# Designs tried in a protein design chat: VHH binders against c4kar8. Part 26

Target 1, 263 residues: c4kar8
Amino acid sequence: MAELSTPSPASPAPLDGGRGDELEKFTLRGARQILQLLQDLITHRGLITAHTGGGHSFMTAVLKVDEERGRVVLDPSPDPQANRRALAAPRLTCVTQLDGIRIQFPLVGLGEGQDKGRPALFAPLPAEMLRLQRREFYRLQVPLAHELSCLLKAEDLARKPVEVSARVIDIGAGGVAVVVPTGAAEFVIGGTLPACRLALPDGEPIELDLEVRNLNRQTQRNGTEQLRVGLRFAALPRAADTRIQRYIFKTERALNAKARGGL

## First folded at step 19 (VHH)

Design gb4
Fold by ESMFold2, look of step 19:
Structure gb4 (fold): chain B 263 residues (1-263), chain A 125 residues (1-125)
Amino acid sequence: as target 1 above (263 residues)
Amino acid sequence: EVQLVESGGGLVQPGGSLRLSCAASGFTFSEHDMAWYRQAPGKGRELVAGIDSGGYTRYADSVKGRFTISRDNAKNTLYLQMNSLRPEDTAVYYCAAQKSWEGVTYYGPSEYDYWGQGTLVTVSS
């Protein structure tokens, strides 16, 4: 009987190398923290995607951590070519998750080993590990100069459709926070706002379905009342997600450059 | 102090046999993973064969079926039986030791803590 090949599940891609400045706050460099995280991967039997470059990757797992010699021991691929690519690569980028937390770390100096007669791979312990606890917790504070806006398709007190142009005050991978004048529309926590339009600086506005997550009334210095509306992206197409992440990345880079420049 | 002393090298004709020995002292032999490496002139050291403290072996592809590694923990001695020798086997052969850990052996030359001074094997007509 013929066996059909089942493709591997989609492999998580490494994070963009151009995010170096914003990645520092998620980077573990302590030896004890790194050892504990690797041990957690062993205990939970985490599957790891190891990227060798050129679009190639293979599945692996951390088998053991040799604290005294400073080595991590990895499960080899059943595909000999994948193992040869790994051994020849100047760097492996390992990507995995632990309880929904994204984990990424580099391995350099990969070598061949053996674990009680079974082939194994090994490398020096990584000098750093990236741990992204929850991407939805990070919120970029939108610079006032950008004047980012979102057109909300909401309802007024009489349940009549109303469109409100709201200024975006922060943005993250999972949503935005906006401000509107008090009384411009009625919002209900858990309510859905279909076909809203998020205007980013470059390109066409993004059409999004939004869900109201929180409401907070604010009073400005001049006495004007505003409503802060926390909104979750409900159905986010891949292209839209990419554009939002790119905006966040570019803006963070620009803000970090200003902080270093001292003006 | 730690010593690894190789013996049994020499000149042999192609197709001949040699048996290398490595006498170990100054460490607990049974708690170490042992290996033979070789180095031809102008080349780097390469693994020939390894045997861990539990008796598991590994061979370079170029010597499989011709060479046999063994150890005698009672005599603190590592052996390499080399049969069907070829001119390409000409090299200095080194005994190496790595402290055993959890059944894992690391086969990089830099992973070995102790090295012998080597014994020359020449395969020539």
Scores: ipSAE 0.682, ipTM 0.877, lowest interface PAE 1.0, mean pLDDT 85
Fold by ESMFold2, fold request of step 21:
Parts: C-alpha cells; structure tokens; sequence
Structure gb4 (fold): chain B 263 residues (1-263), chain A 125 residues (1-125)
C-alpha cells in the first residue's frame, strides 16, 4: 500500500500585482544589479518558491548564472509533475527571502538542461527583480479594538465636497485599505484625496494626501454593500512615516504577546 | 568555416541497426557539447541524445536502451549507434554543437551554435 503524500510546507505568495506603481522604486532593472542579486542567492543557497500558476508551486534554487549566454540555471523539482507544469507555464514567479530581504522575480521561457549529468532547468535572466525589506511589503491587519479610522475628503457624484469617516482594515508603509458604505462618495482610481486625516491611537491625527489605487465592492452578511478602497500615501514625510511604523511595530508586538498568553 | 557533416543514414528494416557519424571542423570540438536532433515530417526538431565535453550523456525517453551516443575528440567525430530501429525513428538526423560552459548543457534547438545539414534515416518494411 502506498503512503499518503505529505503536504508541501506553506509557500510565500507573490506580492499583489495591483501594487505595481508602489513597488517600482524597489525594482532592480540593471543587468549588473540583477546578476549580483542572483549570485547572492547562489552564495547563500537561498531556497526559492517558484509559482507556476493555478495555485501550484515548487521549491527550487539558483544553481549557476551564465552571464555570457544570459541564463539562470535552476534545480528541478523531485516531483515530475511540478517540472512539467513549470515547463508548460508561460511564466514562473519566483519568491524568496535573503537576510530579511524579500526577493521576487519572473522567469520566462523555461527550458530543460543538464549540469554535469544531473537534470536542470534554465531560463533567460529576469528583466527585473524586486528587492524589499520587511517594512516595505508588510501590511498589518488592524485590530477592530483600535477603531483606526481615516477621514476622507472626497466628492459626491455632483463633485460636491463630502467627508467620509472610513474604517482602516490594513496599514503598511505605503498606504492603507479602508471600507466605506457604497455610495458614500465617488472614488476614481488615480484620483487624489487631499488633506485626509489618519487617526492613530496615540497622538494627533496625521494629515496626509491619499491616492486611490483600487476599488473592490463587497456584500456583507446582512446584505449591505461596502466598498474597499486601497489608498496610497502621497509624499509621506519622515515624521509621519516614523509614526506609522511605530504603530505597526507596537501593535504587532502586542498581538504576538496576546497569542502567547502574555506573562 | 564551421562544418558539421552527417553520414550513415539510409533505408533499414524495422529491428535493424545504423551508425551515424558527424565530422566536425572549424571549431575546437573538445570544448563543445554535442547532440543529435531529429526532425520527422510535420514535427519540430527534437533531442535524440546529447554528450557533453566531459562525457555525460542524455537520451530522449523514446530511444533509451536502443541508441548510444559517443564522441572521439581525436577524430573530431560524433557518433550515434541506433539499434532496434522502429518506423517512428524515421527522420532527418542533425548533428549540433553548443559551446561548453561549466558543465552545463542547455537543451533546445535555439541553444545550439552550429548545425549540420542532416542525414535521412528511413525505417520501413
């Protein structure tokens, strides 16, 4: 009788594609920078999760980088089905971390090779690589008890000013996500909401300009309609950034202490 | 200047044998990973067998146990011994060369630097 297969350990998910403009400043596009980062992955033997699409992934590593030919050489999966999916996929999204730095890069045009008699996979060098420190990609899920809110200065359908108090559901270094009742205001992707106020539990609210990045409608259990609004911080001063990071750090510490039954 | 010249193709009965040769000139043979590819009518080129500069080999599943690739660096010649031939082995067989790099061979027709003109193998009753 065959043994039951062991589930794969949890894999890091690729960063949300809707954050493209937010992540551009952390994107490496220079050939030398890309080669150095790939070499760092080789040197530290970094394990990589390669996502093939359809919710499938496999573990791999960069074995070698052929600078002259412009190829990366990857360790194949021991699972032949994973290798077949990888070779058939139009794109692999590779995700890993190295010394607390999150690294993400695409590979296109995967092929089969051999490295001194051992099977290998290869692809052209990636055209770009994301390199982010934890603070640059982390989003804190805001505890309901904090009642974090953001006063939005928006417009209604007739372009008349309206103020909307929105509950903050997550917060990170680059922005917040809020929920508002459908119809509370008109939001336009790319639109700017000036002089909004983010209320943190300590200190005075932070005045900041916000840019609408995404809109998602949702229906609550009681049948009411809400709008999830993704907002980017525009021109965030260092003092405001520091306050936001302090909030995130303190809240995460407090949540971790409660999870362990704080002494 | 670079030349890869295949020979040894022909008509053979199913179950028969052929030996292909590829004579190379115009490059340093011992510094190249060599391969046989084949192309059947209506198909793309597919790998039959490869042998790197260090002697490591690889075979397509369809030919394992029947075909043997070998090289003679002193004669700048690549060989393919084909035994137990089947009608589906009918194809034009091509010799290909790829510059060796740190023991890595990249398989795929676009990865090879030099190609021969091919030799026809027909397996038919």
Amino acid sequence: as target 1 above (263 residues)
Amino acid sequence: EVQLVESGGGLVQPGGSLRLSCAASGFTFSEHDMAWYRQAPGKGRELVAGIDSGGYTRYADSVKGRFTISRDNAKNTLYLQMNSLRPEDTAVYYCAAQKSWEGVTYYGPSEYDYWGQGTLVTVSS
Scores: ipSAE 0.746, ipTM 0.896, lowest interface PAE 0.6, mean pLDDT 87
Fold by OpenDDE, look of step 19:
Structure gb4 (fold): chain B 263 residues (1-263), chain A 125 residues (1-125)
Amino acid sequence: as target 1 above (263 residues)
Amino acid sequence: EVQLVESGGGLVQPGGSLRLSCAASGFTFSEHDMAWYRQAPGKGRELVAGIDSGGYTRYADSVKGRFTISRDNAKNTLYLQMNSLRPEDTAVYYCAAQKSWEGVTYYGPSEYDYWGQGTLVTVSS
């Protein structure tokens, strides 16, 4: 009876830093964002593959985050040799997945600690965390409890400037989908709507240019026809992108917490 | 003012015993994790033993079974009983303190908030 050695799930290889510019969009550098993501890993008991170099890795988890001292506490390997390698490594590359999103972050300056008398590892908080959310594919469905609106600067059929307040139904890193009354404005696929205003709950509206990418007429159950407009962010300032990403992250967390029966 | 004052160091023959003391003042001793470090000539500072606020201990492999770390919170004093001393135990011994956090102790020289001036232990025939 040949024991079919179930192939150990191939530890996801670290992403090579070569595509630097594209990865920057997925890189979290904010202290609060990093802390939140680490806390999420704790909450979800996310297993982490820690790469020590030379093709070696071990499984770990974030046990605790010490915000005051700026330390992350990790579960050590049951293999003492793996722990020695980790401590000797100039850099640990941690790879994990949360809710289908790949997360990667470096740890530098690994040390030995104890947690209630049990061996532990610790490191300074990562300076950055890569969250590979495929911007192209992920759109957050805006909860009904959240009133996201976008003021669209468009033209009517007579090419007269009109402002249309549109409800945002979904949002992603690349754009928004909004719903407008049929006939509120004329939209042309490929057309740019300049100086629109996206209202987020966390502050002043974001001014941005929007490109019309999709138009879909929808008939509601009540027989009312609405126009769904898919809009791409044409020129998004970095600060605006950060705010949008923060909103998405915060909202996703809240939704997931609710789904788990927490609220 | 925070102070850690080590005492009990001296010259001892191989196989002998010493007891080091560290008197702590200027902070809440019972809320701190304590440790003994040592630095031999030409070497880096290394952990000898640690004891957290909960009483959990850790020892370097080189001193396991020979050294015992203990604390008296009522006296604000840390102790290191050293038995079966060896020439390689010759070093300046330092007392160190870090604020306790959720039962986690960080073992590294940079992780401690306070240090003593050290006491010299010489093991020689």
Scores: ipSAE 0.856, ipTM 0.944, lowest interface PAE 0.4, mean pLDDT 90
Fold by ESMFold2, fold request of step 21:
Structure gb4 (fold): chain B 263 residues (1-263), chain A 125 residues (1-125)
Amino acid sequence: as target 1 above (263 residues)
Amino acid sequence: EVQLVESGGGLVQPGGSLRLSCAASGFTFSEHDMAWYRQAPGKGRELVAGIDSGGYTRYADSVKGRFTISRDNAKNTLYLQMNSLRPEDTAVYYCAAQKSWEGVTYYGPSEYDYWGQGTLVTVSS
């Protein structure tokens, strides 16, 4: 399988864990399938990013899977503080890729162990593992020429309604990232923006509810401040989903053709 | 059928020494990873020291350099030599056994298959 795109940072971030009913169909819950997937990670030497919360993470790998006791054995961090954070965390969110497939799983009840005299971490086998094909986590970088926009139904500092036309910088099956001028509206992580309108090139704008997932203040080269807002699609209608997927597919095909012609 | 019987506990002054023993029966001792845990009043059990079937050891930071764990597979016996004892070492000490698997030892009280009834160590002036 082809190598999957990673998020812009060197360390892959967990997929949005909010109201994730759409991800349920990609979630493995069978014990045998979970054991096999963990074994595949061992066999292919999959490098795992383990997120401990609060923006902290460390790199690890699955060393062994003890089927009889129901334990997964992990490589500890060389940084003792990272290990202490991991042991104190109520939940460890593990993210990795295997042959272009994105894999994410929780570990709870992390403990210390030893593997032939070497320090190790362990946990009960995860009760679930998320397994996503490239298209299910892929974020298309929207070409500037497309001028893709989303009309946001937000609030100002006085909590009065304001409409903000935001440029879409990336789009995927689960959401968009947009940029707005700093101060154009007040956004709250976890907040819902109802009845926003996503303008695609084909047809009428799509009306959809958006949930704010992240905010990042940015300073452009010319000193102008803007806000990057990560937005998740809430309750996306099937027709809207189809149109979004068609846009992504068509644009990716066109970008791929330009890249090959330019090679 | 399985028995782990601790002995050697008692009253000791600070700075003193004590040697604990744990006699094991009813299982194949050499195929188990062994540990000493302790429990002070009102607290949970904590690892003191472990020794796996291959002889690799681990110590809690609080006892490192003062305590030595050892095993004698021929006598099915686990030992804990406790030197430079402190009042904070006062606890009931338990012997525990975990079936060995692929050289891996899982530390944590819930990971051990067999437990002794404990021997009391009191360190007081």
Scores: ipSAE 0.720, ipTM 0.880, lowest interface PAE 0.7, mean pLDDT 87

Design gb4
Fold by OpenDDE, fold request of step 21:
Structure gb4 (fold): chain B 263 residues (1-263), chain A 125 residues (1-125)
Amino acid sequence: as target 1 above (263 residues)
Amino acid sequence: EVQLVESGGGLVQPGGSLRLSCAASGFTFSEHDMAWYRQAPGKGRELVAGIDSGGYTRYADSVKGRFTISRDNAKNTLYLQMNSLRPEDTAVYYCAAQKSWEGVTYYGPSEYDYWGQGTLVTVSS
């Protein structure tokens, strides 16, 4: 009697998701969605960086998806040592980009296979895939030398209108984080700050509405307390968006050039 | 009922040869990737050789150049020709089958759908 080996569905390990609640919105868990995304990676020949731990990684690609068996087939590394590390790793963290969107997913239970006689790797389908839209999540750390500021129209504890000049510490397509002195104004999460002014290095300040999304008290090294305020762009004109994107791009390029020793 | 029945095992001297056969029934043999695995006493089950439905083969490094896997689809039979046998080749040899899919073969014991009962090969002086 041939024993039918019931394929034990290896439950993929959860993504090392940072702050759980925000990432949940960007986590795909539906089987159909996961399959579609993997198929998209195949179609676009997306290069994937597979992290094996210990600072080691190798480049791979999804070759095929076997829905029936619940397997993803990967291109092996040309380096035999990398493949050995991959096979020995309890978990691979796969990172790629598709159309400017960062995709991250874990693979657990890597095995050796072949595809038409060529060496291949395979794993169970990921249980979840994280899809992070660059536009929404990437925040440029603003160089101190740029001295970006945002004039916030807020209220004090007495509900009296106050204007607070806040330093911008990070900026993205979706908003800014600023620091203000403690007690400068009262901020309420979910509250709107109308007609604020964001000062970029080039041109006139941008008038925009901001929504308070996060409040964090920070203690500086000198013992001074500051309030970090995360702000979303509630209403951003297209022209303003373009200027912000241009600033981010230009700044990133400059920082990267400096990091490479070119400046 | 699906069956894989191994035969051809036995006692052989070092340097000798054996030919194992696996008779398959109860499934479409030509649509399955086949493999030989072995399990020595006190060791795990390891791949010896595989042959997919397209005829592509794979061998463990320990048996390369000595063993040859082949299949006869008309007879629903898998073969393993073993030459230059060594004492370390002593094991129970198992035939395994998995359904072929787009030329992909998955190695590992858990990836096979059907298994035989095994045949004992003993290499001893």
Scores: ipSAE 0.868, ipTM 0.948, lowest interface PAE 0.4, mean pLDDT 90
Fold by OpenDDE, fold request of step 21:
Structure gb4 (fold): chain B 263 residues (1-263), chain A 125 residues (1-125)
Amino acid sequence: as target 1 above (263 residues)
Amino acid sequence: EVQLVESGGGLVQPGGSLRLSCAASGFTFSEHDMAWYRQAPGKGRELVAGIDSGGYTRYADSVKGRFTISRDNAKNTLYLQMNSLRPEDTAVYYCAAQKSWEGVTYYGPSEYDYWGQGTLVTVSS
């Protein structure tokens, strides 16, 4: 019985890892650019996953940016233990999404603050922020038990509109991978599937537009052929992005807890 | 010239009370967040209490319910009422100030713009 080592949720690779010349193209180092991006994050009010190491993370948001003092102010976790871990961590790795772009940045030297009488966290402004436009989005492997599905509005070989219920196999901030029966619909790379519906466990399906990014035929162990379709979120509403991020975070946390023998 | 001058320190028995004062000059007191820090021998400087320009307060867990920070903007003075003093409260107490910004206060010694010379509080039998 090969212990399927559930891949530890890959802590976002420290920005310090010598990922080659390619990551530099997507790294912002200018003070003005960093400030602007942080301000955009405030405006977006998106959830940020802050990784503290050891497989621990919490959800936060940028509340304010103090340019004069060179500080970023963060919303603390409602979990006091998470805040203690954050303050004790030598480095936080913050991960979020803005307009379908993954943003990753380190924070070093966290401190405790207060914002109008409410507890806050703060850190020096990040020296760099990574904006990943492409598919290097961390993809959560969706547990089979969650039965995530996406209703795809596509066309068949005769260009007749068809609706295909597809199982979601992985999900990230930038998109989903789904599996469909072979021949269920015709997919064209670069094509848009409008008004699709992503079903998450936490509420009503999310209506969204999807762009086909890749197609891969897979043969299952039982000999059945399936088509894996990689889909990008073409226009993700803010509220939908938040829900997706929350789902990913909760699922990762649950998987990690299970891996540690806690459940 | 900016000055923060602490006073009110001294020797007190366990269970006793002291009131520290910090007289501020050379800056706009009402536009600054104020704090008391303390440093015991061989230890680092730690937050005791903070009060921002809006009157919001914060206390270290070790002093909650025993210490009260207050400010009088008309007198440019910060206060620390210390009740139920313990031997563990023995330290040099420092007054600190930082410029207020959008209701945010940054805690930590490096976040303050001005510091006093400190006043010694000794709690002993």
Scores: ipSAE 0.863, ipTM 0.950, lowest interface PAE 0.4, mean pLDDT 90

